# Ledger of designs, part 295: VHH binders against o26223

Target 1, 191 residues: o26223
Amino acid sequence: MKLLWTSQHIKVTVHIDGKVSKMDVLEAIKTRRSIRKYQDREVPEELIDKILDAAMCGPSAVDERPWHFIVVRNREMLEKIPEVHPYGAMVKDAPVAIIVCCDSSLEKIPGFWVQDCSIASQNILLAAHSLGLGAVWTGVYPLEDRVEGIRRLFSIPEHVIPFSVIPLGYPAENPGTRDLFDPDRIHLEKW
Short names: E, the ipSAE of ESMFold2; O, the ipSAE of OpenDDE; V2, 0.75 times the mean of E and O plus 0.25 times the DockQ between their complexes.

## First folded at step 20 (VHH)

Design Y52 (framework vhh_7nfr_2; at its last look DockQ between E and O 0.72; V2 from the best seeds 0.00; counts 0 for: pae E 7.6 > 2)
Fold by ESMFold2, look of step 20:
Structure Y52 (fold): chain B 191 residues (1-191), chain A 120 residues (1-120)
Amino acid sequence: as target 1 above (191 residues)
Amino acid sequence: QVQLQESGGGLVQPGGSLRLSCAASGFTFSRYDMSWVRQAPGEGREWVSRITYGGKDTWYADSVKGRFTIARDNVKNTLYLLMDSLKSDDTAVYYCARDAYEYPSHFDYWGQGTQVTVSS
């Protein structure tokens, strides 16, 4: 006999209208994979709105909420990103990308904006996954060449720092899930 | 045809300095991150240093931090490794390597290597 453990503290809404069922939050976290191949299929603006709503639900240091998002659908612009962001080659093949930025004038606690924008970026990945999309976080900050290149390409002001570029679309690959739990990384009471 | 040609190796005394060069051709050099990788006799290849395509960001292995400096000249299509305070442990063949732009990153083109020998 196989025993299943469930948490009764998780409240989810199940929408069966239009055959849409919500994914359990722990399942979403465990099954999300970086997706770098996308179908030739548009992503509706409605889904982008839901993803950005989720991005802005993240906590931030002292509620500073320093994030800004650039939604890029223009093919010419997407094709230019790899010229200044070499590890973002798959971006040219994505139907849309989201650039996560920090407005440093909103920073209330120096240096925590990186955590804030990282949280927003991860929420984008999870929300995309829950909506049947695939995405990948491609790093920009803290690499000066990439920061300067993306800032120049998208006319981003000097006080705004591009943090990440996240291409997304309906997946054209399935890498499968991984079990990454490592109990040796857990330290009780002390290092 | 992508080509990477290292030069500047040789025999040097402990505590000495050496400047390695890597001439690049057959690709747009200014579009690629570059690395130095070394291989001591009987050992596997050890990554040494990396520089981004624009030259603004650099990384070093712990074994060489504070002693080695990576640099590039995108006009001359040349990568450099400035090696200071050399030790016998730095004796190796040094390779110039091009970033493959794959995730996870790896190197797709390598030079023939240049021998650096420290001490006698």
Scores: ipSAE 0.013, ipTM 0.486, lowest interface PAE 7.6, mean pLDDT 88
Fold by OpenDDE, look of step 20:
Structure Y52 (fold): chain B 191 residues (1-191), chain A 120 residues (1-120)
Amino acid sequence: as target 1 above (191 residues)
Amino acid sequence: QVQLQESGGGLVQPGGSLRLSCAASGFTFSRYDMSWVRQAPGEGREWVSRITYGGKDTWYADSVKGRFTIARDNVKNTLYLLMDSLKSDDTAVYYCARDAYEYPSHFDYWGQGTQVTVSS
């Protein structure tokens, strides 16, 4: 059975009545794409709050929840991020970016913070998508220059590690959906 | 205008060493990651090494790991490739490339290349 992935136009039906149609979680996961072009449109604070709420709902090792978030809207700062973050050029065009950080003082078990912050970052992407926004994960850690660059730029304490920069905005591109399912990556019972 | 100019190539014997340089101009060199890419005769371009804008992070292709060292001098706007323990398979035109900030392109500017020949 060839699952004809009908290119269902994710009609983000912006219902006139301000009700953001709730996207199914599987739909959000399957249809999410990295968005690097944004409309000249501000993102409401309410949406950012929802995204950050989602970011904090992920699991963490022994519930350490080591994450912190810097919300950046200042245009000058957004424009400076690409100077220290290669492949972050799109950040300058975004109305807002979220910097995900780890507070090492919150770690209970060493090393799991990368997983924790990854989960938080992914939840940001999924939440953004479900809300009709586009986003992209731009990795900061573990690249030392990027880590130090972002640290310096935002005066981040030494015990706090910048992990990712995620620009967000209303999408100005539609890269379409892709099928990433690979049955060859599935092993039953053993390798 | 962005310019990259490689130098330092030549003929060396196997086991020999060579130092390549790439002079950069026309852009803020210290803000860009840089790479070396090589192309052997009849082969496609092969990524060799990468260095971040500040020089703190470096990567190497498996084929050159432990033998080559990428470095940069941001004051001199120069990228370097120190090549030790050279092998015949290292024979190629070596290009300096500026790493692109835009996806999906990995590089946006290239030098003209410098020929490295490893032969007994």
Scores: ipSAE 0.553, ipTM 0.819, lowest interface PAE 0.8, mean pLDDT 91
ESMFold2 (binder alone), look of step 20: mean pLDDT 86; pTM 0.875

Design Y53 (framework vhh_7nfr_2; at its last look DockQ between E and O 0.50; V2 from the best seeds 0.00; counts 0 for: pae E 13.0 > 2)
Fold by ESMFold2, look of step 20:
Structure Y53 (fold): chain B 191 residues (1-191), chain A 120 residues (1-120)
Amino acid sequence: as target 1 above (191 residues)
Amino acid sequence: QVQLQESGGGLVQPGGSLRLSCAASGFTFSRYDMSWVRQAPGEGREWVSRITYGGKDTWYADSVKGRFTIARDNVKNTLYLLMDSLKSDDTAVYYCAKDAYEWSSSFDYWGQGTQVTVSS
């Protein structure tokens, strides 16, 4: 299948069981870049719904699915995030941000919630990219100051752990793709 | 304009203690992680310790763990390094640094340093 990137000149050639694919998964993974500049344009609720649906499709340890998501659109709240999250300055300029959290009461195997929430966070990035949006993962956990700051700002309960803040919007930059394949990182049979 | 000014160095016997201070200005100190780094004669700079902007998370190099304590006062915009059980190997110029942990290769901000000398 071939799909032109711009929406105006999409070409579709199909023989994939009668379905049209908007973006191939390998293409999405290879072309996704962290986007820190956004257009002054709202993101429709329907796209956020699709992104969160994708986030919840990730595997989790013994299917514990410990994740919760806070969708932040309020301008005042978005502008406060950098005050408790010093490396998240771009969040104030995003139309929306998603905070990925762990509900520790759902944890079935101690310590695997970090992997679970990381998977959900990456799915958010990929789904956003496939829908024509840009996003970036900004880290909260495991830094106690950031965890406490975000928890206070959003009234997050003690048993819920904020993991990441992901601002997103229609991109206002195109950093291009990168060639990151490094065969020296591949070990056959042993280290 | 970021300004960092270290003080509190000096000559100390082995086993002694010193408290270093770093006065910070030109940025919102309470929003940034801070580090101490040191440079011994003829050596490159060695990271010593780091503290998060709120002071809740701290890290130490193996060479100083258990002997040094990093702290900050966000009201006075001051970073501290409490050094106990000093050894001759701790002799160095000590610098405070802004954001050295994640972006040091791009935006290194250092003070002028304060000399610590540990000698018999």
Scores: ipSAE 0.000, ipTM 0.248, lowest interface PAE 13.0, mean pLDDT 85
Fold by OpenDDE, look of step 20:
Structure Y53 (fold): chain B 191 residues (1-191), chain A 120 residues (1-120)
Amino acid sequence: as target 1 above (191 residues)
Amino acid sequence: QVQLQESGGGLVQPGGSLRLSCAASGFTFSRYDMSWVRQAPGEGREWVSRITYGGKDTWYADSVKGRFTIARDNVKNTLYLLMDSLKSDDTAVYYCAKDAYEWSSSFDYWGQGTQVTVSS
């Protein structure tokens, strides 16, 4: 059975009308791209709430849910983030950023917090995309310079570890979609 | 204009040591990760080592791990490569490279390079 992968150009018809067209989960996953350019447009608080709700819906080890989120809208703070996180240069151009953190005091077992915060971060990206926003995951942990820089900038206590910085905004670029399926990476029953 | 200028290369015997320096100008040095890259005769460019903008994290190619040390002085705008236990296979032109701004194993600026020759 030749699965004719017809490249259906999923025209994301951004219906301008206030009805958030519900993007299905597979579509969100497959069409999500890192967006690093944003419109000069504010992101409604309602959308941020939805994104944060999604961020907290992921699984965590023994349900420890160690994540905290710093929502940054202050223009001065957004502009300072690239000073301590050079790879986060696009943050200065975003109307809002979410910093995902781990509170180590919430860990029930050691070491799984990275997975937990990764899941939360990915859910932020997918939720943002499904809501018509663009976002990008800028890694903070495990790079010590970034961790310490973000910690200092936001006065994050020592037991809390900044994990990622995710700028969000209405996209001002369209990098297109890509097919990343690789059957050579699939093994049946054994390697 | 971005400028990178390597120095400290030369002829050394196997087992010897060298210290390379790279003077950087024309950009905010302390805001960028930096790398050393080398090119042996007839070979392609090989990544050697990387250091974060603040100097707290470092990476090394397997071929130099345990022998080379990358460091930086952000006050002096200088990148260093301490090379110990040098081998003949370390013979190459060594380049200072500015890492690209985003998650890239790519480099946007290079120095002219400094020749390192390890020979008995």
Scores: ipSAE 0.410, ipTM 0.763, lowest interface PAE 1.2, mean pLDDT 91
ESMFold2 (binder alone), look of step 20: mean pLDDT 82; pTM 0.829

Design Y54 (framework vhh_7nfr_2; at its last look DockQ between E and O 0.39; V2 from the best seeds 0.00; counts 0 for: pae E 10.0 > 2)
Fold by ESMFold2, look of step 20:
Structure Y54 (fold): chain B 191 residues (1-191), chain A 120 residues (1-120)
Amino acid sequence: as target 1 above (191 residues)
Amino acid sequence: QVQLQESGGGLVQPGGSLRLSCAASGFTFSRYDMSWVRQAPGEGREWVSRITYGGKDTWYADSVKGRFTIARDNVKNTLYLLMDSLKSDDTAVYYCARDAYEYGESFDYWGQGTQVTVSS
């Protein structure tokens, strides 16, 4: 059992074995939605650390691990992202954003860094969801206007490629669950 | 109210050319990626081409690559599709679409379409 003293800042929670219930991984995958509206509520650094730990757990081509992450909390910087990324308008309203980048000097197999950074980006989305946060992946690479704009805005060096911008926060919307299973996309043995 | 109005379609012989236009209103055109999408008789919609909000990057379906050119004029709020070397398989209604690009969503607004007919 776990007990917390009640106050204006503390909630009492009761557990059977000292653990909070955990979301099944298939449930997390099926229920994660892109969230573009956020509460006016800060995201603790502890949660960002957990999310980035999860991001780095992804596999990569020949274990090249080409990813780097920029954590953006500065309000003025968050407000500037839509100027170079029109589909990133929700970023100005997020308490924090994570920019996923590739350091091309770490690349061991040409071009596979895209898969590597996609895996890291998806892990960010799933980890955020499992922690009660909402996030959305906004694409940067391979769109040249967005790559150059983000690189310039955050002083990203030329050998580092910004891949995605992921705003996140406590959700202020619930889009609901989608039924996306399409058996016509499944081919047995052959196309 | 977002509006997209295509024009420039018509009847053309194989090997001919057309230029489609799409007049945009009700939104800041220069902030959005734009696409052309077509629908042949009895078929689903087929993506044709895309251009970024600044015009720096373009993409084409394999079926039209090398024959079609997408362009935009952010001063006139107009999207274009220059169609060369037209084939009978290009016969379709062509739609201008505002790209709602993010993973999981593709287009949020469509025009009424303009008919392109390629006949021998």
Scores: ipSAE 0.006, ipTM 0.323, lowest interface PAE 10.0, mean pLDDT 85
Fold by OpenDDE, look of step 20:
Structure Y54 (fold): chain B 191 residues (1-191), chain A 120 residues (1-120)
Amino acid sequence: as target 1 above (191 residues)
Amino acid sequence: QVQLQESGGGLVQPGGSLRLSCAASGFTFSRYDMSWVRQAPGEGREWVSRITYGGKDTWYADSVKGRFTIARDNVKNTLYLLMDSLKSDDTAVYYCARDAYEYGESFDYWGQGTQVTVSS
């Protein structure tokens, strides 16, 4: 049975009438793209709250939930981030960025915080996309210069590790969709 | 205008050493990750080494690990490649490249390159 994956152009009909059409989870995952260009439009606080709520809903090792979030809207600070984060050049153009951090004092077992913060970061991306926003994951950890740079800029204490910077905004680009399914990466029962 | 200028290439015997330099201008050098890339005759470009903007993290291609060292002086706006234990297979034009992240590209600016020839 050849599953004809008809590339249904999911027309995200942004209905103007303020009702955020609920995107299902599979749609969000499949259609999400990194967005690096943003409209000159503010992101409502309500949307950020929803995104942060989603960020905190992911699992963590032994439920340690080590994550903290810095929400950055200050224009001066947004413009400084690219100075210590080369991949974060687009941050200066975003109306808001979320910095995901790990508080090491919250770790119950060592080493799983990277997974925990990754899950949180991915949930931010998916939630943003489902809400009609564009975002991109710019990695901070494990690059020492970036970690220290972000730490210094935001006066982050030593026991807290900046993990990612995620700029968000209404998208000013449309990269299109990708088909990333690769059956060669699937193994049944054994390699 | 962004400019990268490589120097230090030349003819060296196998087992010899060279030090390449790349002078950067026209941008804030200390804000960019930098790489060395080489191209052997008849071959494609091969990434050699990368260094973060502050110099705290470095990466090397497997082919040069343990032999090459990337470094930078942000006061002098200069990128370096120390090449030890050179082999014939290291013969190539070596390019300094500015790493580009914001557009999903690997590099956005290149020097003219410097020729390295390893021959007995």
Scores: ipSAE 0.509, ipTM 0.797, lowest interface PAE 0.9, mean pLDDT 91
ESMFold2 (binder alone), look of step 20: mean pLDDT 86; pTM 0.869

Design Y55 (framework vhh_7nfr_2; at its last look DockQ between E and O 0.45; V2 from the best seeds 0.00; counts 0 for: pae E 9.9 > 2)
Fold by OpenDDE, look of step 20:
Structure Y55 (fold): chain B 191 residues (1-191), chain A 120 residues (1-120)
Amino acid sequence: as target 1 above (191 residues)
Amino acid sequence: QVQLQESGGGLVQPGGSLRLSCAASGFTFSRYDMSWVRQAPGEGREWVSYITYGGKDTWYADSVKGRFTIARDNVKNTLYLLMDSLKSDDTAVYYCARDAYEYSSSFDYWGQGTQVTVSS
C-alpha cells in the first residue's frame, strides 16, 4: 500500500474571526513546529488554562502524575531565564513561559518522571499549536547548570526538579511544514 | 565583537598530550555553552566535546571519550581541551565554537583554529 502522502497544504487557518477552529489531533501533531518568535501580544489566561489542562491529561507511570507547572508572565523573570538557559534565549521575547517540574515526592516508581514530564511537555506544545499559539520545548533536565539555574531563579525546592521551559506566544514566524516520515525506521515483527 | 582565539596546538608523537586553550572575548563567556570542533584534512568538521556554561556537564564524541577532557575557566574567559593519549587520527585543526541555541542548535562563532598534528 503506497501511502501517497499527498503534501496537503495544511492551510494554517489564520484565525481571522476569533473562532478557535478545532484542529484534529493528527493535524496538530503533523503541523506543529517549534516557534521561537512571538508577536507583541498577550496570551489570554483562558488559553493557558486549556494548555495546562491538556498537560495534565497525559499518562504517567502508575498514575503518579508527578508534574508541577510554573506559569511565568513577569517580564523581569522571563528576561532572566536566558541567563541560566542558553537554549532559552527566545524566552525573553515570549509573553509567557511554562516551566514543567517534577515533584520527586510524588514518584511511585523512580525514574519514570522523565517520561511523565516529557508527555506533559509535548501535550503543552500540541495544545498550544491547536490553539493558534507557538511554542518551543527548551530542555532543562538533565543539564545540571540549567537545572540549578532555573531552581535558583524560581526558588524551586530541592525535591522538585525543573524539567523544561516552554515559552508560548502568538507566532511571529512560519517555519513551514516538515515531512519527517521515514519508512526505514519501521520494522515489522522484528528488527 | 565576539572573538575566539585558539592556542596550544602543535606536533606531538602518538601517545603524547596537548592542552588547547581558547580565549574568549566580546561576550559574556559564562553564559554560553562551548564546544570544540575539529576538521581533519579532506574531512568535514567533527564535533569533539561540549561543556555547559557553568561547566557542570560535559559530553564527548566517542572517538575521544576517555582521552580528552573539556574544561573552562569563566573568570579567565577561557575554554580548554586536555588531550591525552593522542592518536594519528586526532590530527586536525581544532576550533573553539560558541554554542548558539537561540534559533538553532548550531554554533554561531568560531575561532581561527589551532593545528594539532600527531605523527611519529
Scores: ipSAE 0.594, ipTM 0.830, lowest interface PAE 0.8, mean pLDDT 91
Fold by ESMFold2, look of step 20:
Structure Y55 (fold): chain B 191 residues (1-191), chain A 120 residues (1-120)
Amino acid sequence: as target 1 above (191 residues)
Amino acid sequence: QVQLQESGGGLVQPGGSLRLSCAASGFTFSRYDMSWVRQAPGEGREWVSYITYGGKDTWYADSVKGRFTIARDNVKNTLYLLMDSLKSDDTAVYYCARDAYEYSSSFDYWGQGTQVTVSS
């Protein structure tokens, strides 16, 4: 059971039914793949809570934490995303999507919100993977057409910038591990 | 089936201008980001320009910035490349390409190409 804090500041111990991941962090980073096919299976709210907790654990410029998250489970809304996002077709088949947004009124250093929201978005991907879910980052910002489309669809205020749409669910595909290490990209002491 | 057909190439003198067109059919053109890609004789392909499905965001290779303009008409299902201040280095076959996934650098359909030759 999960409760919000009351005006009386009563602390409540909650039990969220979800596994604590045993996956090594390096394993999670190396084995995470973009997943665009999902099982017809619900994702428990408890797992979404864990993923969003992980998203908010990321560092941010001067601790500005400019992020907001929209959790979308409604089928009609999920089906509308491809109308404004040409590469978001897989969202129609996902049981849930998370929209990562920046509230510019929380910005303390101009322009660093992109890094902040990128960190939150990557944490969502890694947390989902560690919990046995698959996800993919579909880009919204900086593409003006997508930003306006998503903003309109979800009634997002003008001072809030939708950054990414991340559909997720139990994977129905296994693309396998990639070997992407390239030592030519490593420079010692100088370029 | 998806078809992309380029036209508008030709012979032009340095400093001249051309407008390339790409007629698209067999898919919902207005839902896809598009690119122009070129291939000079004896060279590999070089990405030239990119435009989002709604036409509001565009990008250009450094070699063509300020000289080329990508545009699209989603009513006519046509992609354009307006080329100004042409140089001999712009001589190439120009291809219209559809991006299969956003930012994937994977083009799933290409046109037949149209030859642009810049010659003194």
Scores: ipSAE 0.005, ipTM 0.383, lowest interface PAE 9.9, mean pLDDT 86
ESMFold2 (binder alone), look of step 20: mean pLDDT 84; pTM 0.845

Design Y56 (framework vhh_7nfr_2; at its last look DockQ between E and O 0.01; V2 from the best seeds 0.00; counts 0 for: pae E 21.6 > 2, placed apart)
Fold by OpenDDE, look of step 20:
Structure Y56 (fold): chain B 191 residues (1-191), chain A 120 residues (1-120)
Amino acid sequence: as target 1 above (191 residues)
Amino acid sequence: QVQLQESGGGLVQPGGSLRLSCAASGFTFSRYDMSWVRQAPGEGREWVSRITYGGKDTWYADSVKGRFTIARDNVKNTLYLLMDSLKSDDTAVYYCARDAFELGSYFDYWGQGTQVTVSS
């Protein structure tokens, strides 16, 4: 049974220099890098909408979809995030950040929300990259200081857990691509 | 300039206790996670303990778990390591280190270290 990898070509139209560039899903995955330097350029709302749409397309446990997203463009708020996130310094330089949160009241089964929000966060990164943006995943959960810091900063209710902060912008760096394939990590039928 | 200065090391008998301090300056101490790292003679550097910037989360190497306690005072810009039930294998130079884990490196700044010797 040839697993027909139906290459669902997510045709993301990236306007690079007025040309619509399409990046397939494998290309997006393989070429994505964490970007921590951004151009002094605003990100169109249309791109954010596409990214958020992608964020909500991932699977979740029993389809619970517990995620919420805070889109932050306010310069003052962006500048405050590093105060409660020691390794989120780049957030202050980004034109926009997305905070991924879990609403615990939406959980159908306990404990899978971390996976759900991780999938959402990764989809944000891939979508951003496919659209010609750079992004980086800055972890909030499970570090209590960060969780509480972000909670206070954005007045997040107690039943909602901030999970990640993802700054986005047009990249001002090019770290290059990596080949991370490791055949030693692949086991056939048994360890 | 970032500076870290360890103190409190010395000679102690097995089963004894020590309290190490690290005075931090030249940066906003309360904005950084901090770690203790030690290096025994002829050995590589070994991570000992970590504490988040606000002090709410702590981690310990298995070798020191249950015996050592990491703490910090952000008002005093000081990192601490309380070492109880010391063993001969705890003999090492102990370093205070500023964490840089999410920057691609484990640590970006180190103190000069303080010598801890556990001997009968």
Scores: ipSAE 0.360, ipTM 0.736, lowest interface PAE 1.3, mean pLDDT 90
Fold by ESMFold2, look of step 20:
Structure Y56 (fold): chain B 191 residues (1-191), chain A 120 residues (1-120)
Amino acid sequence: as target 1 above (191 residues)
Amino acid sequence: QVQLQESGGGLVQPGGSLRLSCAASGFTFSRYDMSWVRQAPGEGREWVSRITYGGKDTWYADSVKGRFTIARDNVKNTLYLLMDSLKSDDTAVYYCARDAFELGSYFDYWGQGTQVTVSS
């Protein structure tokens, strides 16, 4: 299988590079769990690159793509995150974290950047899971004290809004799958 | 501002070799797949080769397979095309192009091009 482009003819095939078998997308969505315990094992830069590539593939309001990502591997910085983010305690134990941010100067439609950054954040979780990693989304926005704390800690400019902190690593736990389908949430034609 | 600048073109005899370079600035080079595209005199543009953002996977048009090698240096933000066994039908302006990351691949930024001329 080969990905090929020409000026007159476009063929798209899914590339399998022989290192990691492709997980079905529905399987990835259904089996992804928040992982808060990580092995003492480095996450290769190549995997972070793949995850961030996936993060940027999400749709955004009018294609505004307002997202920026801070990759944090420095131990001292990871250990400081819980000081300004009380529910981010597991971040100190992760080999790496990704901070998803919005550059408000890129916003084209008022208020939609939250949806845009949520899509990017979810793509990070799914991509990490498909690569054999575990991750968890810890909320920053809209909690003002968390937003300001993270902004100060990472020298984030005033027009840039930290949205989420996502620690990740090779999982050291397996919570199992859950069946969350609830037909009472489905409404046909109207409420 | 995204900028792509090609260099390394020139006049070469059939069977000769050239190395093209493309200096990239104004974007995070290591996050984008890159391509070489060429345009022969009086012709439309022809895709030549592609490399993924990490450099792990490469593709080539049938007309250049086994003769051309695409490479990248993500530290220097530079794309390369190593051309061996050049033929007269390789004569073209060669462009460095950034792949768009939207569905349906196409190129959103181009360089100014560098002329490669293969003559006897």
Scores: ipSAE 0.000, ipTM 0.072, lowest interface PAE 21.6, mean pLDDT 84
ESMFold2 (binder alone), look of step 20: mean pLDDT 86; pTM 0.874

